VHH binders against NADPH-dependent diflavin oxidoreductase 1 (ATR3). Designs and how they scored, part 2

Target 1, 247 residues: NADPH-dependent diflavin oxidoreductase 1 (ATR3), of Arabidopsis thaliana (Mouse-ear cress) (q6nps8r221to467)
Amino acid sequence: KPDCFLKMTRNEVLTKAESTKDVRHFEFQFVSSTIEYEVGDVVELLPSQNSSVVDAFIERCGLDPESFITVGPRETENSSFSEEMITQIPIKLKTFVELTMDVTSASPRRYFFEIMSFYATAEHEKERLQYFASPEGRDDLYNYNQKERRSILEVLEDFPSVQIPFDWLVQLVPPLKPRAFSISSSPLAHPAAVHLTVSIVSWITPYKRTRKGLCSSWLASLAPEQEVNIPVWFHKGSLPAPSQSLP
Short names: E, the ipSAE of ESMFold2; O, the ipSAE of OpenDDE; V2, 0.75 times the mean of E and O plus 0.25 times the DockQ between their complexes.

## First folded at step 1 (VHH)

Design a19 (framework vhh_4orz_3)
Fold by ESMFold2-Fast, scan of step 1:
Structure a19 (fold): chain B 247 residues (1-247), chain A 121 residues (1-121)
Amino acid sequence: as target 1 above (247 residues)
Amino acid sequence: EVQLVESGGGLVQAGGSLRLFCAASGFTFSDYYMAWLRQAPGKRREWVALITSGGSTDYADSVKDRFTISRDNAKNTVSLQMNSLKPEDTAIYFCAREDWGYYDSSEYDYWGQGTQVTVSS
């Protein structure tokens, strides 16, 4: 459970128009309860996935976004399953995927390709997936998957004959993780606010694909008037390594 | 708590060599891909080198044949051997743990402060 919710009140570009960098100043207000913090403390924010990407994943997997599901605990060694994925009451499948399954930014691991090979119906896809999951295919899998930063959805789209049951997908798809930012505001100067200075992450892969950071790009896209409630967790800042003031 | 501590930076003349070290703690080091990234003044952070859990390596075009990444799983360290250094290699160098394809970890606080490398002409 999040400690509280924040709502964005300001999104300002700090870099000049001619700059190739996008550095932003974000201001947030507490929605209901406040948390005490100090300058340099850490806030973790849970980003929202693009709804069209989530819809495409659900359609690719042959699932009903409006169906209700219940997910209980699982303790397999190869599972990406986390406590955040456990449901106490039934929720809509689309809501579950949006909040818990990173289909947008996470790349599948080797075990995902092994399971895909069991559910492939096209022989050429099955052979490729078996190869990728094998020790012999390890370097080719790295080039295909990690080097190009392919997402769960992109990989499933590259192997259209694969039909994995949803209970396996819950175990295989990496959980959607909060992203951590250092707080730049002082509660003495801004007692009901949290300020962040954030570089909007963008990079180019070795094969020249443009990739963007999920959380930083999502924050950059938010307008204060949208009134989005962002789940957040607060953590105390560690003493910096060069500081000799405190032990 | 995941911690990455970089060392080995310094001032060197063009054509010289430096070896950077990263000491990792708080996770099962052998399970993770490790990367080096750098940020020059006034520029975006860029990926430099990657080493997989199995030992396979990859490099940015700008550093190929000059830099070598390696790891020691017994000591929980990753290192970057930098040869034939150029003034354009001047940057703060950051060690990062790859977490599900995030070799640019700037969405997360990096666990190290980086180590400064300055190459004089």
Scores: ipSAE 0.006, ipTM 0.209, lowest interface PAE 11.5, mean pLDDT 80

Design a2 (from a1 with K98R S100E E101G W105S S106W G107D E108Y Y109E Y110G; framework vhh_7nfr_2; at its last look DockQ between E and O 0.21; V2 from the best seeds 0.00; counts 0 for: pae O 5.8 > 2, placed apart)
Fold by OpenDDE, look of step 2:
Structure a2 (fold): chain B 247 residues (1-247), chain A 124 residues (1-124)
Amino acid sequence: as target 1 above (247 residues)
Amino acid sequence: QVQLQESGGGLVQPGGSLRLSCAASGFTFSDYAMSWVRQAPGEGREWVSSISGSGGSTYYADSVKGRFTIARDNVKNTLYLLMDSLKSDDTAVYYCARDEGYYDSWDYEGFDYWGQGTQVTVSS
């Protein structure tokens, strides 16, 4: 359960136009409850995924976005919903995917490819997946997947004969995790507000694809007028250990 | 209980060098691949380097390739990161992390344990 919800009130670019780096100043206001914090504390934000990507994923998997599902407790440290809420109330499949399944930024692990091989109907795809899952294919998998930082959706699109049941996808797809940022404001100077100085993460892959950090780019795309409520968690001290290896 | 503890961070000038260490305990160290991941305030997490359980295979992010060297001592249960030619962009908290499963058996699923991190600051 999030500690509270924030809404953005300011989105300002701090870097010069000539700079290759995009650094921004974000201001947020508390929407629900005010949490006490100190300068240097950490706030974790749960980002939203691009709706088009989520839709594409759902379509690729042959699922109905409007269907209702019931899910058991997932062993995730942080969720926008309480475990009780998730288990007791049916949720739309699309909403579930949006809030819990990282289909946008996280790269699948080796085991995902192994499981894919079991659900491939095309022999050449199956063989390729088996190769990726094998010791012999280790380096090629690394280059194909981790180094290129392919998403779950992208990998699935590359293997169109693979059809994985949703119950397996829920287990295999990396969970959507909040991202941690240092708070740059003081509650003394800015009551009921949280300021963040954020570098917008962007890099170029070996195949010349532009990749962006899910949360930083999402924040950058937000306008205060949208009145988006962001679930957040506060932590004292230094940044917590990252839960994933990729931005 | 699995424990990871980083050390060796500090303040260094551009072009300088540092050696980070990660002391591991609570598991068979050599059975697991280990990784370094860094995060700067206001930035996303960035994978830096990984090494197989046996130490026979190493991997690097493009941003540190040729400058950083990952190593491990399986007798001392210690992971190392040798950082040369440090740049301001290398400023971050550096974390050591353990891969899930047995990497040498190609049965890894991700990072399941993390250290508390050590601060590296590169500044003139």
Scores: ipSAE 0.019, ipTM 0.471, lowest interface PAE 5.8, mean pLDDT 87
Fold by ESMFold2, look of step 2:
Structure a2 (fold): chain B 247 residues (1-247), chain A 124 residues (1-124)
Amino acid sequence: as target 1 above (247 residues)
Amino acid sequence: QVQLQESGGGLVQPGGSLRLSCAASGFTFSDYAMSWVRQAPGEGREWVSSISGSGGSTYYADSVKGRFTIARDNVKNTLYLLMDSLKSDDTAVYYCARDEGYYDSWDYEGFDYWGQGTQVTVSS
């Protein structure tokens, strides 16, 4: 549950056209509620994923985007958290993927490649996936996957015989997580506003692909005239919590 | 349980050198790729360099290429960053991070464990 929502009111490029770097000034205003903060505090924003890529993932996996699903908690006995989750309302599969599964920016873990090998029907794909999952293949997997920054969808498209059931995908695809930014505005100078100065970090992969961060590039693509409400969380000026892996 | 502890930061003049270390414990160090990430006050985190589990593959951000060298010692479970030809733009807190390949490293979600950081200051 987000602390509140923000709406973008300004998107201004700060770097000159000849610069290799892309640094932006973003301004946001609170939607309905105001959170007190200090300059230098951290805000986490939940990015939106490219809908065409989400659609491609759903199609690639042979799923029906309009079907309804109900997702339960992992543990159920003697837990009040588990009891709360039992009452969840069914949600469309496409909406669930868009909001919770990082199919556009996250790279799969080594275990994902092992599970893919069990669902591969082409022998050369199965052998390659088994190699990637093995100790002998770890450097080749690093170069293929992590250094190239391949997304879940890109990996699945490289192994077209693999068809993983949705229940496995929910467990294995990394969750979509908020990204943290330091707040550059003062509430005294800019009441009810949040300003961010964001570097759009990118690089060219070994196979000549341009990669950009999901959240920063998504923010750069937003137009202030669009009505997009961004879920956010505020933290005191501390480092964001480390991400947690799903086994 | 998993612990990463950086050391070797300090004050240095432009053109100087520093060697950062990151002691790793609580996991099989050689099974994981490792990275250095830096953050100056009021700025976002910037990926600096990565090294594969065996040490056979290394990668660098354009801003440090040719000046910084990443290395690891899988016997001592230690990650290193040799920083040469330091510039004022290199002033930051430097973090070591374990890469599990989950999230995009430009948004730094591909790193599941981080050290507490070591300050590097390059006087102008």
Scores: ipSAE 0.116, ipTM 0.541, lowest interface PAE 5.7, mean pLDDT 81
Fold by ESMFold2-Fast, scan of step 1:
Structure a2 (fold): chain B 247 residues (1-247), chain A 124 residues (1-124)
Amino acid sequence: as target 1 above (247 residues)
Amino acid sequence: QVQLQESGGGLVQPGGSLRLSCAASGFTFSDYAMSWVRQAPGEGREWVSSISGSGGSTYYADSVKGRFTIARDNVKNTLYLLMDSLKSDDTAVYYCARDEGYYDSWDYEGFDYWGQGTQVTVSS
């Protein structure tokens, strides 16, 4: 479970309008309980996925967003922080997908394509998926999937004959992960606030597709007036190296 | 166990060149795509370049296109970054990373193993 919740109180562009980089100053306040921290400590934020993308994924998979499910602690080996927080309790399918399954920004792994081939009903799709999953197709898969940063939803839409059972989707779809940021504020100067300086991630793929970082773009889109409660975790110390997929 | 060890960083003058190396062990190197990611002081992580497992496909961040070349030697299990026409903006710790295919952004997620990093400083 998260250490606490933060609400954004300020979203300010630090870079010049003519700059190709978008660097922002964000200020947050604690919703209720406060956490002790110092300058350079790490905060991890769990981003919210776009509801229309989640809805499109659920529809593509033939699922009922309003159905209730219960996920046990040993039903999957690819658990996320959100998944660990909500396991053993019944929740709506849409809520589970929104909090635990990265259908928006993550690309599927090779094994996903192998499993898709087992559930494809169109011969031409099955053959292409088998090729992508093979050693011979390795470079073509990289160009199609990873180099172009295709999302789970986009890949499923490219292979419409594929219908994967939900229990396999839970195992195959990458988990939604918190993103780590260094705290720039001092609690001595701002005792009830957390400040972050964040570079907003965006890039263009070789086929001219625009891709944006899920968490940084979501933060950039937030207005203080929306009063969104953001689940956060605090860690002492600096970010010495990029995260190795753990808190 | 999986290990990635970078080398080749140092202090260079603007316009200079460096070659970074990453020695990989503990896995079948040719089965994985590999990437270089950098982090400048006070900034977030920035993806620099990636190469497919065979070495047949490469791509680059716009900031380094035409100046940097990524390469790999699957016999020696080594990843390289050839850096030319270095600018002060290239000053950062450079990390070698194994690409498992899961990622939100190229600059801080999606890689399952990272090296310890090597410092590159471009200054007169």
Scores: ipSAE 0.035, ipTM 0.474, lowest interface PAE 6.4, mean pLDDT 82
ESMFold2 (binder alone), look of step 2: mean pLDDT 83; pTM 0.841

Design a20 (framework vhh_4orz_3)
Fold by ESMFold2-Fast, scan of step 1:
Structure a20 (fold): chain B 247 residues (1-247), chain A 121 residues (1-121)
Amino acid sequence: as target 1 above (247 residues)
Amino acid sequence: EVQLVESGGGLVQAGGSLRLFCAASGFTFSDYYMAWLRQAPGKRREWVALITSGGSTDYADSVKDRFTISRDNAKNTVSLQMNSLKPEDTAIYFCATEGYDYDWESGFDYWGQGTQVTVSS
């Protein structure tokens, strides 16, 4: 449960057009309730995932984005299962994926590859997935998966014979995590406003693939006219763990 | 259970060198990836160097060709040799480990208390 919601009122590029860096000044205002803060306090923002990527994930998994689901706890649940995946009332599958399952920025863990091997119907894919999940394949898995920053969707697309049941996907796909930023504004100078100075994260992998930070690139894409309500959490004088971690 | 203890930090002039050490205990060291991360004042943590259980290494672009990570599995130690140091390298340096089953981008499971590196201009 977020502390409150913010909406963006300004998105300004601070770096020159010729710069290799994209640094932005964002201004936000409180939507309803306000939180008291100090310069240097931390705000965590929950990013929105790209709708087309979410749709591609749902299609790849053979699911109906418009179907209603309920997600509840299980007696022997996976260690990655979280409270935010538990729903009291039915929710649309697409909405659930967008809000809870990081299909865009997170790479799958070793256990994901092990489970994929159980649901692979092509022999060559099963063998490759078993190798990646083995101790012998650990360094190759790192180079394929982590070093190349392959997302859940990209890995599933590389192994098209794999059909994992949705109940396993809820356990295996990393949860969508808030990202932490230091507040640059003072409430004395800018009452009821929150200002962030954010470096927009981008890098190129060894295989020449462009990767972007989910939260920073999403913020860069927002326009004040869109009136998007962003769920946020405030922390005084410290970074919450886990913080945003990109290569 | 897991304990990571960093040492070797200090003050050095630009162009100088430092070697950081991390003594690990409480886990099967040889089975785990080891990393060095750093945090400068007012900035987020960034990973600097990684060494896999098999000995493969990876580096952030900012330190590539200047820093070298190595491990000694017999002594449960990981080290970071830092050459051609720049003022921008000033940070607290942390030793960290992540389990094989976790995506390292999501964060490392265990962190040491850190060792301060200050590079004067």
Scores: ipSAE 0.012, ipTM 0.405, lowest interface PAE 8.7, mean pLDDT 80

Design a21 (framework vhh_7xy4_2)
Fold by ESMFold2-Fast, scan of step 1:
Parts: C-alpha cells; sequence; structure tokens
Structure a21 (fold): chain B 247 residues (1-247), chain A 123 residues (1-123)
C-alpha cells in the first residue's frame, strides 16, 4: 500500500530549447493525507504504463482484456509472488496488467527464455530460445536482451510461435516498480507541496534504438489539468537501495 | 574516444586480497555511474557492484557483500574494487563498465566495458 497520493500542479522545462538535456521542475500537492518530510528526503512514484502497449501485450498473449481474474499464491511456495499482487476479489485482466506487470520497461531474464523454449511451436524459434538459455548462448543473449534493453512485449513479438499460459506470465514478467526521486522542496517554504527536479531519461542502444525512461517520460507527458492521482511512498534522507543483482 | 583499462588481477590463495583498478578516458567520468562485472570461465556475465557518479551510493551482489568494496576517484578518473576474503568461486575475468544506471527503468545498463583483468583464486 502507498503512503498517500500526489497530484501534479506544475510541469516546467528548466533547460534551453536547443539543449541536449531535458530537465524539468515538477510540483505536486497531497490529494488527502499529508506526510511529514524534509528537503533531500526521497519519494517513490508508481508510473502508469501506456495503454496501447498493455493492449498489444494482451493481444500478443491471446488473452481477453475484459475477462475477470483472481490472483492468489500458487500451491508451490517457490513462486516469486508478492503479497501486493494477490487479489481477493476478481479484477479485469487489463487493469491487473496495467498496475502489476512491467511489460513496457523491464527486460526478461534468462529463465524467461528457457520457459519460452518449452512453449515454442516453431522449431527454429525453439532452437534459438534453447541456445539463448544455454551456457553457450549467454553472450549472445546479453547482446540481444540486456544491451538492447528489449521489453517483455518486444521479446514475445520476436518469437510469435510462443504461447505462454497466463499463470506463468504472472510469475515471469517483472513487477511494475516505483521509481525514486529526491525532494527539492522544504515544507516550511511550500506547505502541503512536494517539488522534484527530474532529468528526463533517454539513451541510444548499440544497435541505434532510442530508449526512454518509463517514469521520467510519463511525468514529462502529464498536464496538471489531467488530475492524475499518483501513488507514492516516502523515505528519509537517502535513496532506496536498488536491486543489487539483476532479477 | 572512450577507453576503459582494467588492472590489478592475478593469482591469489583462498582468503587473500586483491585491489582492481580501472583507468577511464574519453568521457566525463564524474557524470556516469560505474560498475564491476565478472565472467567465470565457461559461464555468463555476473554483476558484482555499482557506484553512483558522485560515489555516495554503492550496490553489491549477494555473493560479494561484506567482502568487496567498490570506490572511485573522480579527480583521477579511476574506479577501484577492493576484494577481501577471496574464494575459489571468485575466479573470473573482471570487467569495468560504464553504467547507464537509471532508477527510471529500475535496471543497470552497461554502455561499454574494457578488455578485463583475470583473477584466479587457487592454492
Amino acid sequence: as target 1 above (247 residues)
Amino acid sequence: QLQLVESGGGLVQPGGSLRLSCAASGFTFSDYAMAWVRQPHGKGLEYIATISSSGDYTYYSDSVKGRFTISRDNAKNTLYLQMNSLKPEDTAMYYCAKDEYSWDYGEDYFDYKGQGTQVTVSS
């Protein structure tokens, strides 16, 4: 559960139009309850995924976005299930994917390629996936997947014969994670407000693909009049510890 | 022209220590997070440690926590890895990597790595 919700009130470009950098000043207000903080504390924001990307993922997997699902712990306790992913009441599949499954920014890991090989019906795809999952293929997998930052959706589209059951996809697709930003405002100067200075993330891969940060690009696209309620968590005086090994 | 040159590897007995260095040139070193990754013979690349551009934040794989320390000297454009309590399992080619680390996508990305320095832990 988030600590509270924030709503954007300002989105201002701080860099010159001709600059190679896009740095923005964002202002937010608390939607209901306020949290006590100090300048330099950290806020984590949960970004919204692009609806068309989510729709493309659901279509690629042969699923009905309007179907209702319930997600609970599997019989095996070795599932990488988080408690936040458990639904007590039925939820629409599209809503579940939008809120919990990072199909947009996360790359699959070696194990995902191994599972894809079990569900491939085209022999040439099965052979390539087995190779990528093997010790012999590890360097080629790194170049294909990690260096190019291919998303879950992009990889599934590259292997069209693969049809993975949804219960496996829930376990294999990385969870949608909040992103951390340092707070630049002081509550004494700006009561009930949170200010962030954010560099909008963009880079080019070795094969000349342009990649953009999910959260920073989403924030840059928001207009204050949209009144989006953003789930947030607050942390004292340091950045939250990032993953110390790739998932 | 971007260049990373690793050094400091060698043969060491179990329980020993080594300090690796990476000399960086051709880019503004202080603007980028840096990482150490390793590749044991016949195995895939394994992430070891990352350090932020300022040096204020460090992150480690579970296999090396408490034994290895990553550090940097921005004035000298040099990255370091202090390796203590070395185990035979630490035997690998070690690479220095320029890291496009971003909280925004939640994962490390290694833009470039050098030719590496070999660490062998045996009796």
Scores: ipSAE 0.000, ipTM 0.133, lowest interface PAE 11.2, mean pLDDT 78

Design a22 (from a21 with K98R D99G E100Y Y101E S102D D104S G106D E107S D108E Y109G; framework vhh_7xy4_2)
Fold by ESMFold2-Fast, scan of step 1:
Structure a22 (fold): chain B 247 residues (1-247), chain A 123 residues (1-123)
Amino acid sequence: as target 1 above (247 residues)
Amino acid sequence: QLQLVESGGGLVQPGGSLRLSCAASGFTFSDYAMAWVRQPHGKGLEYIATISSSGDYTYYSDSVKGRFTISRDNAKNTLYLQMNSLKPEDTAMYYCARGYEDWSYDSEGFDYKGQGTQVTVSS
């Protein structure tokens, strides 16, 4: 449960148009309740996943985005299951995926490839997935998966014969995590506002894939006119958050 | 409790060398990619180097490539940064950071950062 919600009121590019760096000044207002903070405190924001990517994941898995589901805990110690994935009441599948399952930015772990091998129906895919999950395939898996930062969706698309049941996908897909930023505003100067200075993250992998930071790129795409309510959590801190200015 | 404790910073002359260490506890160190990031006074965080969970793969920012070497000892739960040919521009607070999963090249790839160790390069 978030502490409150913020709404973006300003999105200003601080770097020149010809710069290779995109650094932005964001201003946010509290939607209803306010939280006391100090300059240098940390705010965590939950990013919104791209709707078309979520739809592509749901279609790839043969599921109905409009169906209602109920998710409960499983009896496994090594599951990717998080407290936020436990539902007390039915929720739409698309809404559940959008809010809880990182299908856009997270790469699957070795265990995901092992489980994929059990659900592969094409022999050549099953053999490759078994190899990736083996000790002998560890370095090739690292080059394929971690080095290229392949997403859950991209990996599932590379192995089209694999059909994993949704209850396993809930356990295997990494949870969508909030990202942390140091607050640059002073509550004395801006008592109802939160200001962030954010470097918009992008990089190119060894095989020339363009990768973007999920939260920073989402924030850069937001227009104040869209009136998006962003779930946030506040933490005391004097140190800069890791989500600030990186290449 | 998850904890990252940096050490090895200090005052050094241009052209000198320093070795930074980061002691990790509260998580399975060998499961995570690790990084060094730095923050010069009054500026934002700058990525320096990332190392895979196994230690087999490393990545460096252009500003330090050829001068700095990142390494790890999974048996000791320790991350290292060997800094050679130090320049005044390398003056910053240096932080040890834990990556999301096994990949952490960008700022959104880090889920935790330590307290930092100050490096000052001046005569």
Scores: ipSAE 0.000, ipTM 0.223, lowest interface PAE 11.3, mean pLDDT 80

Design a23 (from a21 with K98T E100Y Y101W S102E W103E D104G G106S E107D D108Y Y109G F110M Y112V; framework vhh_7xy4_2)
Fold by ESMFold2-Fast, scan of step 1:
Structure a23 (fold): chain B 247 residues (1-247), chain A 123 residues (1-123)
Amino acid sequence: as target 1 above (247 residues)
Amino acid sequence: QLQLVESGGGLVQPGGSLRLSCAASGFTFSDYAMAWVRQPHGKGLEYIATISSSGDYTYYSDSVKGRFTISRDNAKNTLYLQMNSLKPEDTAMYYCATDYWEEGYSDYGMDVKGQGTQVTVSS
C-alpha cells in the first residue's frame, strides 16, 4: 500500500499558449500523514486512468462495472501474486480495473496474444493471433504491437471475436505502475508540501497515432478544486540519468 | 537531428559564479520549454530549473532558488544558467534537457538531454 496520499494545490502552465508542448509546475499537500524527505528525493505517483477508456474495456469484455468482486491468489504461493491484486473486502469491478489494470498505456506481451488465440471464435482471428505468438511472427508482432504502442483495449478491439474470462484478464493485463518524479521542493521552505515540474508526454507513432503519457496527462487534467487523493511512495535519492532518444 | 551541447563548466571556489550555456539545434527551440538538471558523482539526477518556451515563466529547485537564474535567447537557440554563490554541494555534471524529458517516462524513450558540462566547486 502507499506511504501516504497527496492532494494537488496548484497546476500552472510553463509553456506559451500556442506551443505544441506543455510543461507544468505542480504543488501538492499531504492529506493526513506526512513523510520526511529532502529536495531531490523521489516520489512515485499512481495515475488515474481515463474513465471512458476503463468503461470501454469493461464493455468490450462483457463485464458489469458495478458488480462486486474479490480477487485472491490462484496458487498457495503468495509470491505469485501482487498484494495489490489481492482483495479481502469486495470491490467494484470498475474501481478494481481503474486502480490495478493498465488497460490504457501498457501494450500486451507475446503471451497475451497466445492466450487470445485460445479464446478467439473467428478462425481468421485465431490464425493471425497464433502467427503473432509464433517465432515466425515475431517481427510482425513487434511492428503491430511494440512500434505502435497499442494498448490492451486497442488490441482487444482489433480482435472482436476474442472473449477472455475475467480471471485470466487479471493475470494477463499488465499492472498499473506508479511513475517516479524528482521532488523540487524543500520541506524547510515549504512544510507539508511537495512540488514537481513535469513535461506532459506526447508523441506520434509510425502510423500517425498520437500517444500521450498516462501519468503526465492525468496530472495536467487535474484542478485543485477536484480534491483528488493521489497514492504516493517516497524514495531517498535520485532517478537514473535519462538516455537520449529521438521520438 | 535534435542536438543539445552544454558548455561553461569548470573549477570554481566556494562563493564563486559560473554561467552555463546550452546550444540547441535540429528543432524549433522557441516551441520547447527547457530544463537544467545535474548529476553529482555516484548519485542520480537532480532537477535544477525550468523555463517556459517564451521565457516568461521560471521554476527552481529549493536547493538553488535565489542563487541560480535560468534564461534563454530564442533568437540564438541558446539556454543559460547563471550560477551564483556556488557551494561544494553544487559539484555535478550539468545537463540541459528538452520538454520531452519527464522523469518516470524516461524509459519510454521520450527524453532528450545533452552530453553535459562538469562543474566542480572546491577550495
Scores: ipSAE 0.006, ipTM 0.301, lowest interface PAE 10.0, mean pLDDT 79

Design a24 (framework vhh_7nfr_2)
Fold by ESMFold2-Fast, scan of step 1:
Structure a24 (fold): chain B 247 residues (1-247), chain A 129 residues (1-129)
Amino acid sequence: as target 1 above (247 residues)
Amino acid sequence: QVQLQESGGGLVQPGGSLRLSCAASGFTFSDYAMSWVRQAPGEGREWVSSISGSGGSTYYADSVKGRFTIARDNVKNTLYLLMDSLKSDDTAVYYCARDSGTYEYDWDEYSYTGYFDYWGQGTQVTVSS
């Protein structure tokens, strides 16, 4: 659960038009609850995945984006009581994928290809996936997967005969991670605002495919008038804590 | 059990070079972006450089761009900072830091100001004649 929500109020390009770098100044305001911070503290924000990419993933998996699923059991910390409770929280499948499963930016690991080989129904795909998962295929997998930075969706689209059960995909697909940024604003100068200076991540792979950072490119595309509520978590700047010792 | 241990600091003349190393243990090194952060006496922390888990993306503070090179060896679980053309303003304790929660296969590498969840003890670099 996020600490609060931020809403973007400013999106300014800081670099010259002819520059190969895109560095932006973003300003945000608190939606309802404010958090105390100081310059150099960290804000983590959860990016929104592109809705069309999420839809494509759900369609590739043969699922209904509007169907409801239930959240699993809550984990119990107190071993002395040994109680585990199930809280039923209805959530739409599309919402679940958008918030929890990184289908757009994360690349699968070798193990994902091994599991894909078990669910491939076309023999040529099964053989290719087995090869990628083998020691002999390690260099080819690196070139296919790592050098090209293929996403979960792109890999599934390259192997259309593969039909992995959704409950297994939940385990295999990397979780959507919040991205962390140091706060550039001073609360003394801007008490109700959070400012970030962000380099927009973009590069071209060896095979000439354009790759963009999920969070930074999403922020760059966001307009203040869209009134988007961004879930955020605040952390104090991290230094080695002084040890507690009494002389 | 995460441990980061820096080495390679020392006294160097202006215009000289140093190579810092950070030995990492207790986690899958290639799954995490790594950074160098420095702190000069009486100053706050200054981010210096970051490298993605795969090593495919590198980022530098404007003050060090063109003089410093960040690198990693995922087989040896070691992070490096190659410092050239050192200036008196580079005098600081240099810390190796792990960027929190970033998987090696994430498309969105952390910005220059990423969050750090584990820090080394630091290594002193002094640039003085």
Scores: ipSAE 0.000, ipTM 0.143, lowest interface PAE 11.9, mean pLDDT 77

